# Designs tried in a protein design chat: VH-VL binders against q54qk4. Part 16

Target 1, 195 residues: q54qk4
Amino acid sequence: MNLSEDVLKGIETLSDEKLINDSVFKHIIDTCFLVILKKKTESDLFDNKAVSSVDTIALKQTFSAFIVFILESMKINYDQSSISDLLEEHKLSSSRIDFISNYFKEYRVAIRKHLSVTNFHFPHIIDVNWRLDLFMKSNAVEKLNTPVYLINLTTEQEENVKGKVQFAATLDQLQDLVFKLRDAQKQIERSSIKS

## First folded at step 4 (VH-VL)

Design a27 (framework fv_nisevokitug)
Fold by ESMFold2-Fast, scan of step 4:
Structure a27 (fold): chain C 195 residues (1-195), chain A 120 residues (1-120), chain B 108 residues (1-108)
Amino acid sequence: as target 1 above (195 residues)
Amino acid sequence: QVQLVQSGAEVKKPGSSVKVSCKASGGTFSNYAISWVRQAPGQGLEWMGGIIPIFGTANYAQKFQGRVTITADESTSTAYMELSSLRSEDTAVYYCARGIVGATDYFDYWGQGTLVTVSS
Amino acid sequence: SYELTQPPSVSVAPGQTARITCGANNIGSDSVHWYQQKAGQAPVLVVSYDSDRPSGIPERISGSNSGNTATLTISRVEAGDEADYYCQVWDSSSDYYVFGTGTKVTVL
């Protein structure tokens, strides 16, 4: 697994019990997994009394870093021991590692199912090109805080006629797109069975 | 318009290494995968490996594992392919090509090719 | 050991139709891409995802894919179509790009 320095720094921030207490830690981890599953949004990160005392930039960086960590772990099918070893290398306590491990155990199958739409069936529905850009603020560089993805979609209907759509999407919008494509796939399958 | 421009031809001795460059222009380099594909004289195309610069991840064909290293420098929008322990059988034109594994499974733009000749 | 088999050569007269096959067990379940390579030049993508034509590619060039055979069809062949043609798939099980053995198309 090759993670950027910014992602690793965000993970190390999760080990700092003075910056991120246990209640804030649990809220961040829970929110990350549920955002990936489309049960929460990034705005829900701030829906906890305990986070009001936490630096907003550190909170957002930690959230973004951990989302990337979950997605990369799932992408390369990192096993539980590998995940635990990486987190231990970056100074997380055994109790925090156990908490994260339990979330991976609970949600791994659900996340894999959601991601499988993109990996297994997506090329049969829509051809997609990914482009990732990071937005820079006018007076500062805010890595991981405002990542934007440029997506090029090509769609083909019938006689090799294709349309092309380009749009910008946030992390939340990308997850929404994946779920919408999954719903569209199910509807197509249902129509094929009936006809 | 996207262009991939490769370094010039090389003549190398058996046992040495060669490093070929591929400079991208006209698109955001870091957002796309760059693959390396070779072609021996009069032969077909053979994929060697590729890299996704923004993630720093490279993957290699089993045949070249341990001999090939693919790297990228986002600051110069340049990808590199280094092949070590050269043999006469490595004489080929080496191409860089743009694509994305798992999202776009083809190569839409190709470099002009770099001829590497391995001879004593 | 997944391989894409193409005929080594196809000869066709101007104005006729050339058909280049790409064979593998159950290749119809894969997405097949096609490249044209003229002598001394880099390959050029001419068909993606079985049948999609990139902008700038003549409508005379088309593709299909079913069962054990993918086919690139060049209708109303012109001298400029003389080239080597390669099919290609992404093998998700091995994280690997597989190219066909190549077909030399000769016109005249």
Scores: ipSAE 0.000, ipTM 0.422, lowest interface PAE 14.9, mean pLDDT 74

Design a28 (framework fv_nisevokitug)
Fold by ESMFold2-Fast, scan of step 4:
Structure a28 (fold): chain C 195 residues (1-195), chain A 120 residues (1-120), chain B 108 residues (1-108)
Amino acid sequence: as target 1 above (195 residues)
Amino acid sequence: QVQLVQSGAEVKKPGSSVKVSCKASGGTFSNYAISWVRQAPGQGLEWMGGIIPIFGTANYAQKFQGRVTITADESTSTAYMELSSLRSEDTAVYYCARGIVGATDYFDYWGQGTLVTVSS
Amino acid sequence: SYELTQPPSVSVAPGQTARITCGANNIGSYDVHWYQQKAGQAPVLVVSYDSDRPSGIPERISGSNSGNTATLTISRVEAGDEADYYCQVWDSSSDYYVFGTGTKVTVL
């Protein structure tokens, strides 16, 4: 699973019962799943009185981190035992892990079907230089109240070893990324011809 | 509203090449992956390959690797499939079929099909 | 490589139920899609993701998928249901769209 350190820290914040009590925890988890299904928006989390006592930055980081966790888990088809093991490794209590596992069990089929309309697994992009990593860092977006596409790009390295980059993007961001990749390819071609 | 319109039937000699077109209308061309699927007379469906126009990258079924080339022209919203070194067993109806970018597991719209006959 | 096996033909009387199977090892872990192809026409998607019906497809058509068998069920069969039916999966391990062998449904 390709989770960043910031995403893992956000998940670990869910284990802190003094910062995130059970009422707030359940509201965050419920909202994350329903936002992915387009049944709620991010404002449904922040406008709720239950979260008014929680630090706004911590709440935003936790929400964003858990959205990424759900999407990555669905993308690589993590089973419940793998999800539970990862959450336990990051200090969540048994009761909180059970709550999350029940949500995955209940919504997995619905999310899979929703994401199948917006999930991308088509051909690998080979022989693209590591520039992919730079473009994805400049295009970080997690606005899940709009259509989002899960993108899996594969690049080839030395000795035919393949690297993999995973992220979520809106259609506009995907098109921007494609334009940048095309420009990079044209630059390589021009350089090769002049050589 | 969304339609895929293919070029007309072709009759080709063994050893030649054929290039079939698939023009998309009603919607954003760049949002879609286009696959090519063939069906020999009285036989089932066989996937040949596909392209994502916005990436310009194509992937091919192993059986057709080296003989098939799939391209796309975003300015005309048209995808192409060229099959070379034609044999009698390549006689088939060739379909283009659409997948949405981010949803490539199934094909929601199909072209009407193009009959390619390979005969002397 | 992964193969989807269907019975070559199914005969059914009007008003009865037709069941078309699609068999493969552990197909229940795959998302199965179904296409209807009438004579001289292009295929039409009738079921996506095991059991979802696209807009315009009647309730009489349903799907299921578990274990080693996916099934397309057509209840209260009408003459217009006579067609060839194909199941289909995406096999990520081979980067290939796999179609079933096809089933010809005849309404007697």
Scores: ipSAE 0.006, ipTM 0.450, lowest interface PAE 11.2, mean pLDDT 75

Design a29 (framework fv_nisevokitug)
Fold by ESMFold2-Fast, scan of step 4:
Structure a29 (fold): chain C 195 residues (1-195), chain A 120 residues (1-120), chain B 108 residues (1-108)
Amino acid sequence: as target 1 above (195 residues)
Amino acid sequence: QVQLVQSGAEVKKPGSSVKVSCKASGGTFSNYAISWVRQAPGQGLEWMGGIIPIFGTANYAQKFQGRVTITADESTSTAYMELSSLRSEDTAVYYCARGIVGATDYFDYWGQGTLVTVSS
Amino acid sequence: SYELTQPPSVSVAPGQTARITCGANNIGSESVHWYQQKAGQAPVLVVSYDSERPSGIPERISGSNSGNTATLTISRVEAGDEADYYCQVWDSSSDYYVFGTGTKVTVL
């Protein structure tokens, strides 16, 4: 399976229980599968109070990475043992692997049926246009008066259908995101040359 | 092996409430979604609502909205369905049925059913 | 609200094939699940996702789904197949579980 470094890092974030607790993990996995089937939207995850304690950038990055992982697994017809082996290699616990494996086992047929009927494709995060807005943090919400960037990302599918993702980030988080997206873009370019 | 065991039959008067329990065993309760489906004598299956315990989310069929409450207690692996303002047409066998989180589209295991009779 | 229509009854002789239909507009785009219910018993899942058989369900039971009709097929029918059969879909637009009207299969 040809996964970009950004996608692999997003999957590794799912193994970090300090960043993503079990409740948040289960919400992410459930929402990813149901979004692919058009039964939920990303707002069902991002607007949920249960995930409010999680870093918004980490949440959006792992959500996008895991959707790519599901779709790539389906495209190349990755079997259950191969999926489990890959998740284990990227340090997911046995309980989290079992949870994901259960979703793949149960939804595999439904997703393939859906993909064949709708010709569904999810755009990669690196293929989006983005815009920066600046605003100051409120002292009522935070005790710090630190600049925060409001980031708008647009995504485009094959039919020129566009979606938008909006989130706030500190300067450090923004710089990390820029470097990771740049690395992911280079990885895709290298993969296209090799194939 | 997964098993759903329901509470025993009940006879209730019109206007009262009934609370039926469904205890899950042999599996990981936190990975399950529990629905309630009823069947009046000689009639078909009718979905009433369900709950996904790990999310705390309950959803109800419009026909029962306001009369039915579905809850779950993860510590005892038990789901409950409470139906209020009982009428004679509520006489039915009430089933709990399991979905798996991630594939809640169908029900792979069912409880044995609880007969609720509403009579004066 | 989505509605699934089934014939009320199907009669079949032992060793023959029973076909139970489940009709709805564009049902071929949905995932259809099937339950068997014997007298006095709880329903049992016999087919999931149009055609997949759960563990323990005999090979004689199969499903298909195309266009406006999903079909449950029971080949080489035995007396023990006598039961009520229900199709079911999850209606994503209304977030509802819709059951078919049910079909009573009688083995003559």
Scores: ipSAE 0.000, ipTM 0.456, lowest interface PAE 17.6, mean pLDDT 76

Design a30 (framework fv_nisevokitug)
Fold by ESMFold2-Fast, scan of step 4:
Structure a30 (fold): chain C 195 residues (1-195), chain A 120 residues (1-120), chain B 108 residues (1-108)
Amino acid sequence: as target 1 above (195 residues)
Amino acid sequence: QVQLVQSGAEVKKPGSSVKVSCKASGGTFSNYAISWVRQAPGQGLEWMGGIIPIFGTANYAQKFQGRVTITADESTSTAYMELSSLRSEDTAVYYCARGIVGATDYFDYWGQGTLVTVSS
Amino acid sequence: SYELTQPPSVSVAPGQTARITCGANNIGSKSVHWYQQKAGQAPVLVVSYDSDRPSGIPERISGSNSGNTATLTISRVEAGDEADYYCQVWDSDSDYYVFGTGTKVTVL
């Protein structure tokens, strides 16, 4: 699995029991899986009293990183042994690895079905570099705290050409964008074959 | 088949403590959340607290903080709920209930219940 | 504190539809779960996450949740549906499992 440095750093934060205690840990993991299944919203984590004492930036980075980790694990069909090995490389305890493992076992089929329906398909992880920075919008205009992701997308068409785009998006918008990028890539591939 | 089997009925005096057990059989124990929910005669359901055995740390409802202690023994697949400083208002059926995975929002398996009667 | 209000009782004839409401401010933004409890027995989960039906629960039992009201609907009611029904949410603000006040369903 090829994960960005920011994603790996967010995963390593989950190993820090002084920063993320077991109560906070379970809510982060639970919310990540259920947000992907559209059974919870990001607010179910960020408005939770159990996380109120946690550094907001660390919480944001860890939440977004773990979402990416779940989606990439599903994309490449990582088995449980491979998932456990990666989490162990990043210093998670056996208890925390087992907890995450149970969520994959419980929800793997449901996530796969859900992602199929939403047409979420990430063709080439190497060709796309995702950086997910979660920041909350606190604004009098809508009077709602709305979690959004700051996304950095880097693509290379040829060795000497590089494109970079940065924008803010919700999880739903991110999934929609992945779908559109997949379709665009299929169009390019077909044009390349015929030329 | 997964079952939660609780200890038998108890009669206690005011001011004493009671400890109820909940043994899981036929399935996995350590990674599931085990909660305690009580029901006074003719009344509704009230959540008291829960534990994820693999972590060993319990969470309690504010109303019961300081009076309730929830523990788990992974070697015997048994969770315990101890309630101290008993009052007549604590007379209730006490249920243990399982979340599907550690922090699930609902309860899929329930024990049969343990009647605790507090009387002089 | 967050409170879930249910009607104390609902009476319904066999073959008709029973509707049990669960009311709270902005409950539509939360996930609602439903339990059936027969006299002298432990509760049984009948609906999770507003509308998901656990294995073994008949299709005539369904749920919905919008705005300030969640509803459990029991179609083609049978004598065996006579029970107390409780809605439940997890409240993130208090980190607490909130149960509704309960509704006794009587089948005539």
Scores: ipSAE 0.464, ipTM 0.757, lowest interface PAE 3.1, mean pLDDT 81

Design a31 (framework fv_nisevokitug)
Fold by ESMFold2-Fast, scan of step 4:
Structure a31 (fold): chain C 195 residues (1-195), chain A 120 residues (1-120), chain B 108 residues (1-108)
Amino acid sequence: as target 1 above (195 residues)
Amino acid sequence: QVQLVQSGAEVKKPGSSVKVSCKASGGTFSNYAISWVRQAPGQGLEWMGGIIPIFGTANYAQKFQGRVTITADESTSTAYMELSSLRSEDTAVYYCARGIVGATDYFDYWGQGTLVTVSS
Amino acid sequence: SYELTQPPSVSVAPGQTARITCGANNIGSKSVHWYQQKAGQAPVLVVSYDSDRPSGIPERISGSNSGNTATLTISRVEAGDEADYYCQVWDKESDYYVFGTGTKVTVL
């Protein structure tokens, strides 16, 4: 499992009983699993009175880190002993490890079924925005060099990271790009339907 | 397979305390989350509190804070609910109900109920 | 405090459909669970997470939840469906389990 520094910090926060008491811990773990299954939303954690004493930014970082941990564990098919060993290495107590282990036992099959239906491991284009911008030579406020389109692409990756790409294209280039994006979308749709 | 078996009916005087037990069988007790829900005669269901035995820490409905204590003994797979300073209004059937760790939003198995009668 | 309001009673003839509502502000954003309680017995879970049926619960019992109303629907009602029915949610703001006021279903 290759976890980023931020994810490891989030997991370490779950071991700190001064920052995250058992009641808060319960709600973080419960919400993470049920959000993946679409049975709860993030607001079920962040609006919960039990977590009101925890800094909102730290809570969000811990929540995101643990979501990544669940998904990576499923991706590489970590068995229960491997999960327990990793959590012990990051200083979680035996009771907290047992609590998490019970969630993996209860939801492992449902999460795998859900992930296979949603085809989670394939990146997808969730949004394409474009606007007309005029490229001009420096100090040419009243001239047009060439009409271009500024294109913004928003993508989602399996690491739950939204990527943004921005570039400029002439009309001819935009027409070619639209055609190619439509072809790529058809290929993705065919793959999703088949799976 | 999973069963929750509660202790028998109790008759108590006002001002006393009652302790009801709930013994779990079938499955691993450490995977349980146990809640206590009461029902006064002819009335609806009212959640009192619950415990996750592996943590040993209970949470309580605000109405019952200070009067109710919920505990668990993993060695005997038994949860307990103790209610103190009993009043006639506490006459009710008391249920233990199980959620599993990982699905604590609802209760999939219930004990048979324990009638507690408070009268002078 | 968050409250779930149910009609006190519903009367239905055998073979017809009974609908039991559970009302609360924005209940559609919460997961609703339903219990059946027959006279002298403990409650039994009949629907979880708005519409999931536990093992052993017949297909004629179904649930839905949107906006301000969750509904338990019992189709082709039988005498054995006569019971009290309770909806239930977990309230995130209070960290509390909230039960509905209960509905007595009478099969005439």
Scores: ipSAE 0.347, ipTM 0.708, lowest interface PAE 4.3, mean pLDDT 79

Design a32 (framework fv_nisevokitug)
Fold by ESMFold2-Fast, scan of step 4:
Structure a32 (fold): chain C 195 residues (1-195), chain A 120 residues (1-120), chain B 108 residues (1-108)
Amino acid sequence: as target 1 above (195 residues)
Amino acid sequence: QVQLVQSGAEVKKPGSSVKVSCKASGGTFSNYAISWVRQAPGQGLEWMGGIIPIFGTANYAQKFQGRVTITADESTSTAYMELSSLRSEDTAVYYCARGIVGATDYFDYWGQGTLVTVSS
Amino acid sequence: SYELTQPPSVSVAPGQTARITCGANNIGSKSVHWYQQKAGQAPVLVVSYDSDRPSGIPERISGSNSGNTATLTISRVEAGDEADYYCQVWDYDSDYYVFGTGTKVTVL
């Protein structure tokens, strides 16, 4: 898992029992999971009297860091032992690691479903779908006994943008087009999801 | 599969104490936050307190602070609620209820209830 | 202290729709959970997080939550729906579970 230094610092702050007591810790972890599930909002982070003693900037940084940790863990499909090992490396107590592990166990399935259908899933690559319909006409051009194909090309983009292009082509022209479309699709497949 | 089984009914005199048990089965005990909720005859539900066994930390409703003690024994997967200085107004059915650690906003499983009667 | 107010009773004929309200200031910003309690039995969770149904709970039971009122709706009411119903929220500010005053649903 590739986490930024700021994210790692936020996670290490969760190990500081003088700054983040058990009540505050529970509230931060609980709020992070429920925000991802759309059951709470970020404003709920400040709805606890115990939180009033914690620096607002540190609280927000810890919250944001842990949200990133949950999302990255789900994205790369970290198992429980991997999650526990990382948290132990960043100095969380066994009790706090167990608490977080119980949240992952309880919400793993729900979070995966939410990541695939909500704004936490960011498919910003352009998907171009094409469909080829062929109509063979014998000696269609000038009666020269050269096969010509009437082609309908349908394009579709992720925001319901559909287009249709019609043209006639020889077999050689059609094969060239197919080659170029395959190359274009290959380029699109190399694009990473924008986070 | 998940089941909470409570101890049997008790009849107590004013000024005494009662200790009710709640044994959890079907899953690991560390996954359970256990709360105690009572209901006086013909009345609504009233939260008394709860415990998160993995932290060993109990919290109590202000009304019961000083009279109620909630404990857990992880080796037997059992939570306990002890209420002292009993009054006739403490006559109620006492429920243990489970909030899964990580989903403690509500109670998904309840014990069958223990009737505690306080009378002379 | 935060309080959840419910009507004490609701009477409904079989096959009709019963609506049970749970009122509190800005309750729409909180997550509301609902319990059904039949005579002599422990409460049973019927709706969590405003509108989610636990497995085994019929589709006839649904919830909503907006503004100052959360509502539990029971459509196509059956005799077996006769029970006391309680709404509940977690009050983070007081670290306390708040239960509603309860509503007795009577089927004719």
Scores: ipSAE 0.007, ipTM 0.538, lowest interface PAE 9.5, mean pLDDT 77

Design a33 (framework fv_nisevokitug)
Fold by ESMFold2-Fast, scan of step 4:
Formats: C-alpha cells, structure tokens, sequence
Structure a33 (fold): chain C 195 residues (1-195), chain A 120 residues (1-120), chain B 108 residues (1-108)
C-alpha cells in the first residue's frame, strides 16, 4: 500500500504514547470507524475529556490520516497481516495493533457494505491501444532501425477521473512493461506490501 | 448484465484437441482477466491458466504447460482455451471465470461450464 | 507447490454451526476466498478476502484467517447451505490460483 507522507505522519503520531495516550488512542480509533459508518460525526472526536489536553491540529491530522488509512485498506482489500505489518513498521505497539485489528475484524463487513452503497470506485484500466510504427523515415545513421510500438494506456481512477499515458517501446521493453504491470496488478489483488 | 457464455459440450477421441470459447457480454471485455478452471466428475476445482486481454499475457499451471493455449480476441470479447493431446483423464467440465484487473484475486463471474468427454 | 487442505466432509443439523477449515503453512498472510458449489452448477463466491461478503450472501456465512488455518463459518445452518465448499488463494511464488481440496457439507 502507498500512503501519502501526510497519512504516514498521522499514523506515526498514533505511535507516540506521550502525545497520544491509550485513552486518547482508543477514542480516536473508535471514532474513525463509527464516523465511516455514519454513527458518529467528526465533532464527537472532540467530545471527550481525554482529548482536551491534546493539540487540536495533531488530533485532526491523526483522525484524518487514520480515516484515509481505513478507507484505503478497504478499497484495496488490505488483509489483516498486511495492516499489522504496516502499523508495526510505523512503530505502533503490539497492543495498539491488536486494538486496531479487532476494529477491522468487527467492522470490515459493515464498512464494505457502506462503501458499496456510496458508490466508491477502485482504480482500473479501461483501454489499451497498441500501434506499431517503424522508424526508418530519416535514414539516420544510428542503431535504431528496429520495430517499435506506440502504446496508449487509458486508466480510470476514483470518481471517474481518466488518465492517459503514451510512449514508444521496443518489443523487449514492451514485454518488460507487461510483466511489471502484471506484478503491480498482482500486488493490488493480494493487498500485500511484501515483495 | 455481465455474463460469460461458453460453447457447447464436446466429445473427442484420445489424442485429439478441443477448443472451448467463452464470450463476455454485457460488460467491457478488456477490463477483465479470464481464467480457465476444470472439474473432473466428482473431483475438485483445478486452475489451468488465465489470460489478461489488456496486457496480452497468458499464464499456465505447470501441469498443463505445453498442452494448453489460452488466447483472447478483443474484437469479439471472446477468450479461448485449447487443450491438445487429449486423454481420458481430461474428461471434465471446463469453466471460464472472470477476475478483475485491480484489487481482485478471486473469481466473481463464472461461465455455465462446458462438458468435454474424451472417449473412443 | 502450495496445497490447501480441507476436510472431505462436514455434517451438521439444521440450526447448528458448520465450520470448514482450509489449512496451509502461513495461510494467514494470504487472502483467502471461498466458493459454494451446488450439484450441477458453477461455483459462487461467498466470501472474499478472508471475511468480506459479496452482495446477496447471508450474514450467517462468515470467514476468518490466521496462522496456518482459514475458516468458513456457517451459522444457523439451513438445508439450502448443503453444497461443496472450496477455499482459494493466489500463490505469488508460483503465479497460480490454488483451490482447496473441497468440503462436502451435508445438512441432516
């Protein structure tokens, strides 16, 4: 899973036991899951005496980061082992990881149903257009006198945003690209950060 | 309505080849990987191989390497599985199954199955 | 080669809970998917990614996966749950889809 630097920093803040004690931690995690399920609002994050001494900006950053983490984990269907590994890599204690794991276990199905109802979309590849062009027009004195493919890739991301990538490749480069895209596809399918 | 429709039952002699088709309808063919899974009478499910049309890449289970060829024709939204050098133990129901590109490592839609009988 | 071992059969009374296991070394690090196959029909996905249920699958069906064992749990079993059940993983080492040996669930 690729998370933005802001999200990773928010997760790292969750590992700081001096800034986020266990009481604050439990409240943040609980609120995040229930906000996603529309059982609480962001204002409930601040409606707890345990958080009154915590910096508001740090609270909001941690809350937002963890919401993104939950949603991203659900979108790519990140398995529990991968979630635990990522949290451990960012220095959360075993007890905090176990606490989060219990929440994923309890609410995973409900969140998946909720995301389905709200029409969340996963990134996917729409079109692949292949063209073969020969570079022989200039009769240039160069080693380039081999067939190349002009490749157009169209992808659709969340919210129906489309992108286009265009490039030229030799047959060997095309085969390498196909294998790399296949590997990337498998990693997404596996929801694993292991390589 | 997304649907995978397979060709009809086949009866083949030992040593011959069979080619089964799987036509995707109601959806965009190129967005999806197509796998072939067989099931001998009274036995379990066995993955044979699959193809990712958008990448043009086919992958085969070791047991079938050299005997199976999986192809895709985007113009007709049809995937094919050809099994050569047929033996009696190849008698099975052959299914095509769809695995989406991106965040999918399971099969969400299955064809109805094609019975291939190898007999003399 | 990665092999997924399931019990050949499970017999349960209506209203009871059926538990179908799928065993492999360190399977808890993999995503496990489950299929239900009724006689003469194509398989149907009932659990994806260890514990997620596709639309239309009753809440009585659930999954879990940890250590060396993944489990499909069918609570309050009904006659209509009688079927063969298969677990499935993607084996990244071999680039293969691997199905379990299958479990026949009989509701007596």
Amino acid sequence: as target 1 above (195 residues)
Amino acid sequence: QVQLVQSGAEVKKPGSSVKVSCKASGGTFRNYAISWVRQAPGQGLEWMGGIIPIFGTANYAQKFQGRVTITADESTSTAYMELSSLRSEDTAVYYCARGRVGATDYFDYWGQGTLVTVSS
Amino acid sequence: SYELTQPPSVSVAPGQTARITCGANNIGSDSVHWYQQKAGQAPVLVVSYDSDRPSGIPERISGSNSGNTATLTISRVEAGDEADYYCQVWDSDSDYYVFGTGTKVTVL
Scores: ipSAE 0.000, ipTM 0.414, lowest interface PAE 16.7, mean pLDDT 76

Design a34 (framework fv_nisevokitug)
Fold by ESMFold2-Fast, scan of step 4:
Structure a34 (fold): chain C 195 residues (1-195), chain A 120 residues (1-120), chain B 108 residues (1-108)
Amino acid sequence: as target 1 above (195 residues)
Amino acid sequence: QVQLVQSGAEVKKPGSSVKVSCKASGGDFRNYAISWVRQAPGQGLEWMGGIIPIFGTANYAQKFQGRVTITADESTSTAYMELSSLRSEDTAVYYCARGRIGATDYFDYWGQGTLVTVSS
Amino acid sequence: SYELTQPPSVSVAPGQTARITCGANNIGSDSVHWYQQKAGQAPVLVVSYDSDRPSGIPERISGSNSGNTATLTISRVEAGDEADYYCQVWDSDSDYYVFGTGTKVTVL
């Protein structure tokens, strides 16, 4: 599984019991799955007494990272042992790994039913560095349909010039973006190693 | 099929304690939160507290804080609720109830109930 | 404190529609769940997340939730629908479960 550095850092934050205790951990994981299933919105992440003492940036980063992890795992049909191995590599405890694994077992079929083919077009990126920032947009009109994510993509070229790409995306479109970004990174890495 | 089977009726004197058990079968005990809800004769439902077995953490309603202890034994797939310093007002049917996996937004399965009578 | 208010009783004739309300300020922003409790029995979940019906629950039972009122609607009422009904929410501010005051439905 090829996950961005930001996603891996977010997952590793879930292993830090000083930042994310078990109550907060449970709430983050649960909210991620229910948001994907359209039963909750990202605002529910912050509507819990347990998260009042948690750093907002860390909370948002772990949430965004784990949404990406769920979608990527579902897309490539990652099995239980593969999920456990990756989470263990990033220092999650056996209880936290088991908790996440049980959510995949419970919701795997339901999530597949919510995934659809998107007609999303990824910006042309070649030989550049980029970062992905995820922000939720929750308006009255948008609440009647699906959660919409405001995505900021920052690109950095050789001249230390930063480009900005900002757009709104549904979960399905975000999934497509993640796969395209991963494929672009893999292609760049391969072109750097000529056999 | 998921079943929650509770221990039998108890008669206790004021000032004593009672421990009610709830044995889960037909599913994965570790993954589901177990809550305790009581109902006094002719009255409504009152949540007392719950436990997430996988983390071993319990949460209690403020009214019962300090008097109730909820525990779980994964080896026997059994949850327990112990209520101390019993008063006549604690006479009620005590239910265990299972939430959905990992969290309890609602209760999908209930035990049959255990009548606890507190009298002198 | 946050409380869920229900009418104590509702009477309805067989074949007609019963409506049980659950009131609280801005309850429409919460997810409301409903339970049916028949005499001498444990409660049974009949509606989850405002309007979702669990497997095995007849389609004549439905729910809605907006503004300050959530409603459980029982269409084509049968004698077997006589029961106490409770609404329930998760109160994230207090981190506990709140049950409604309960409504006794009588089929006349």
Scores: ipSAE 0.289, ipTM 0.634, lowest interface PAE 4.2, mean pLDDT 79

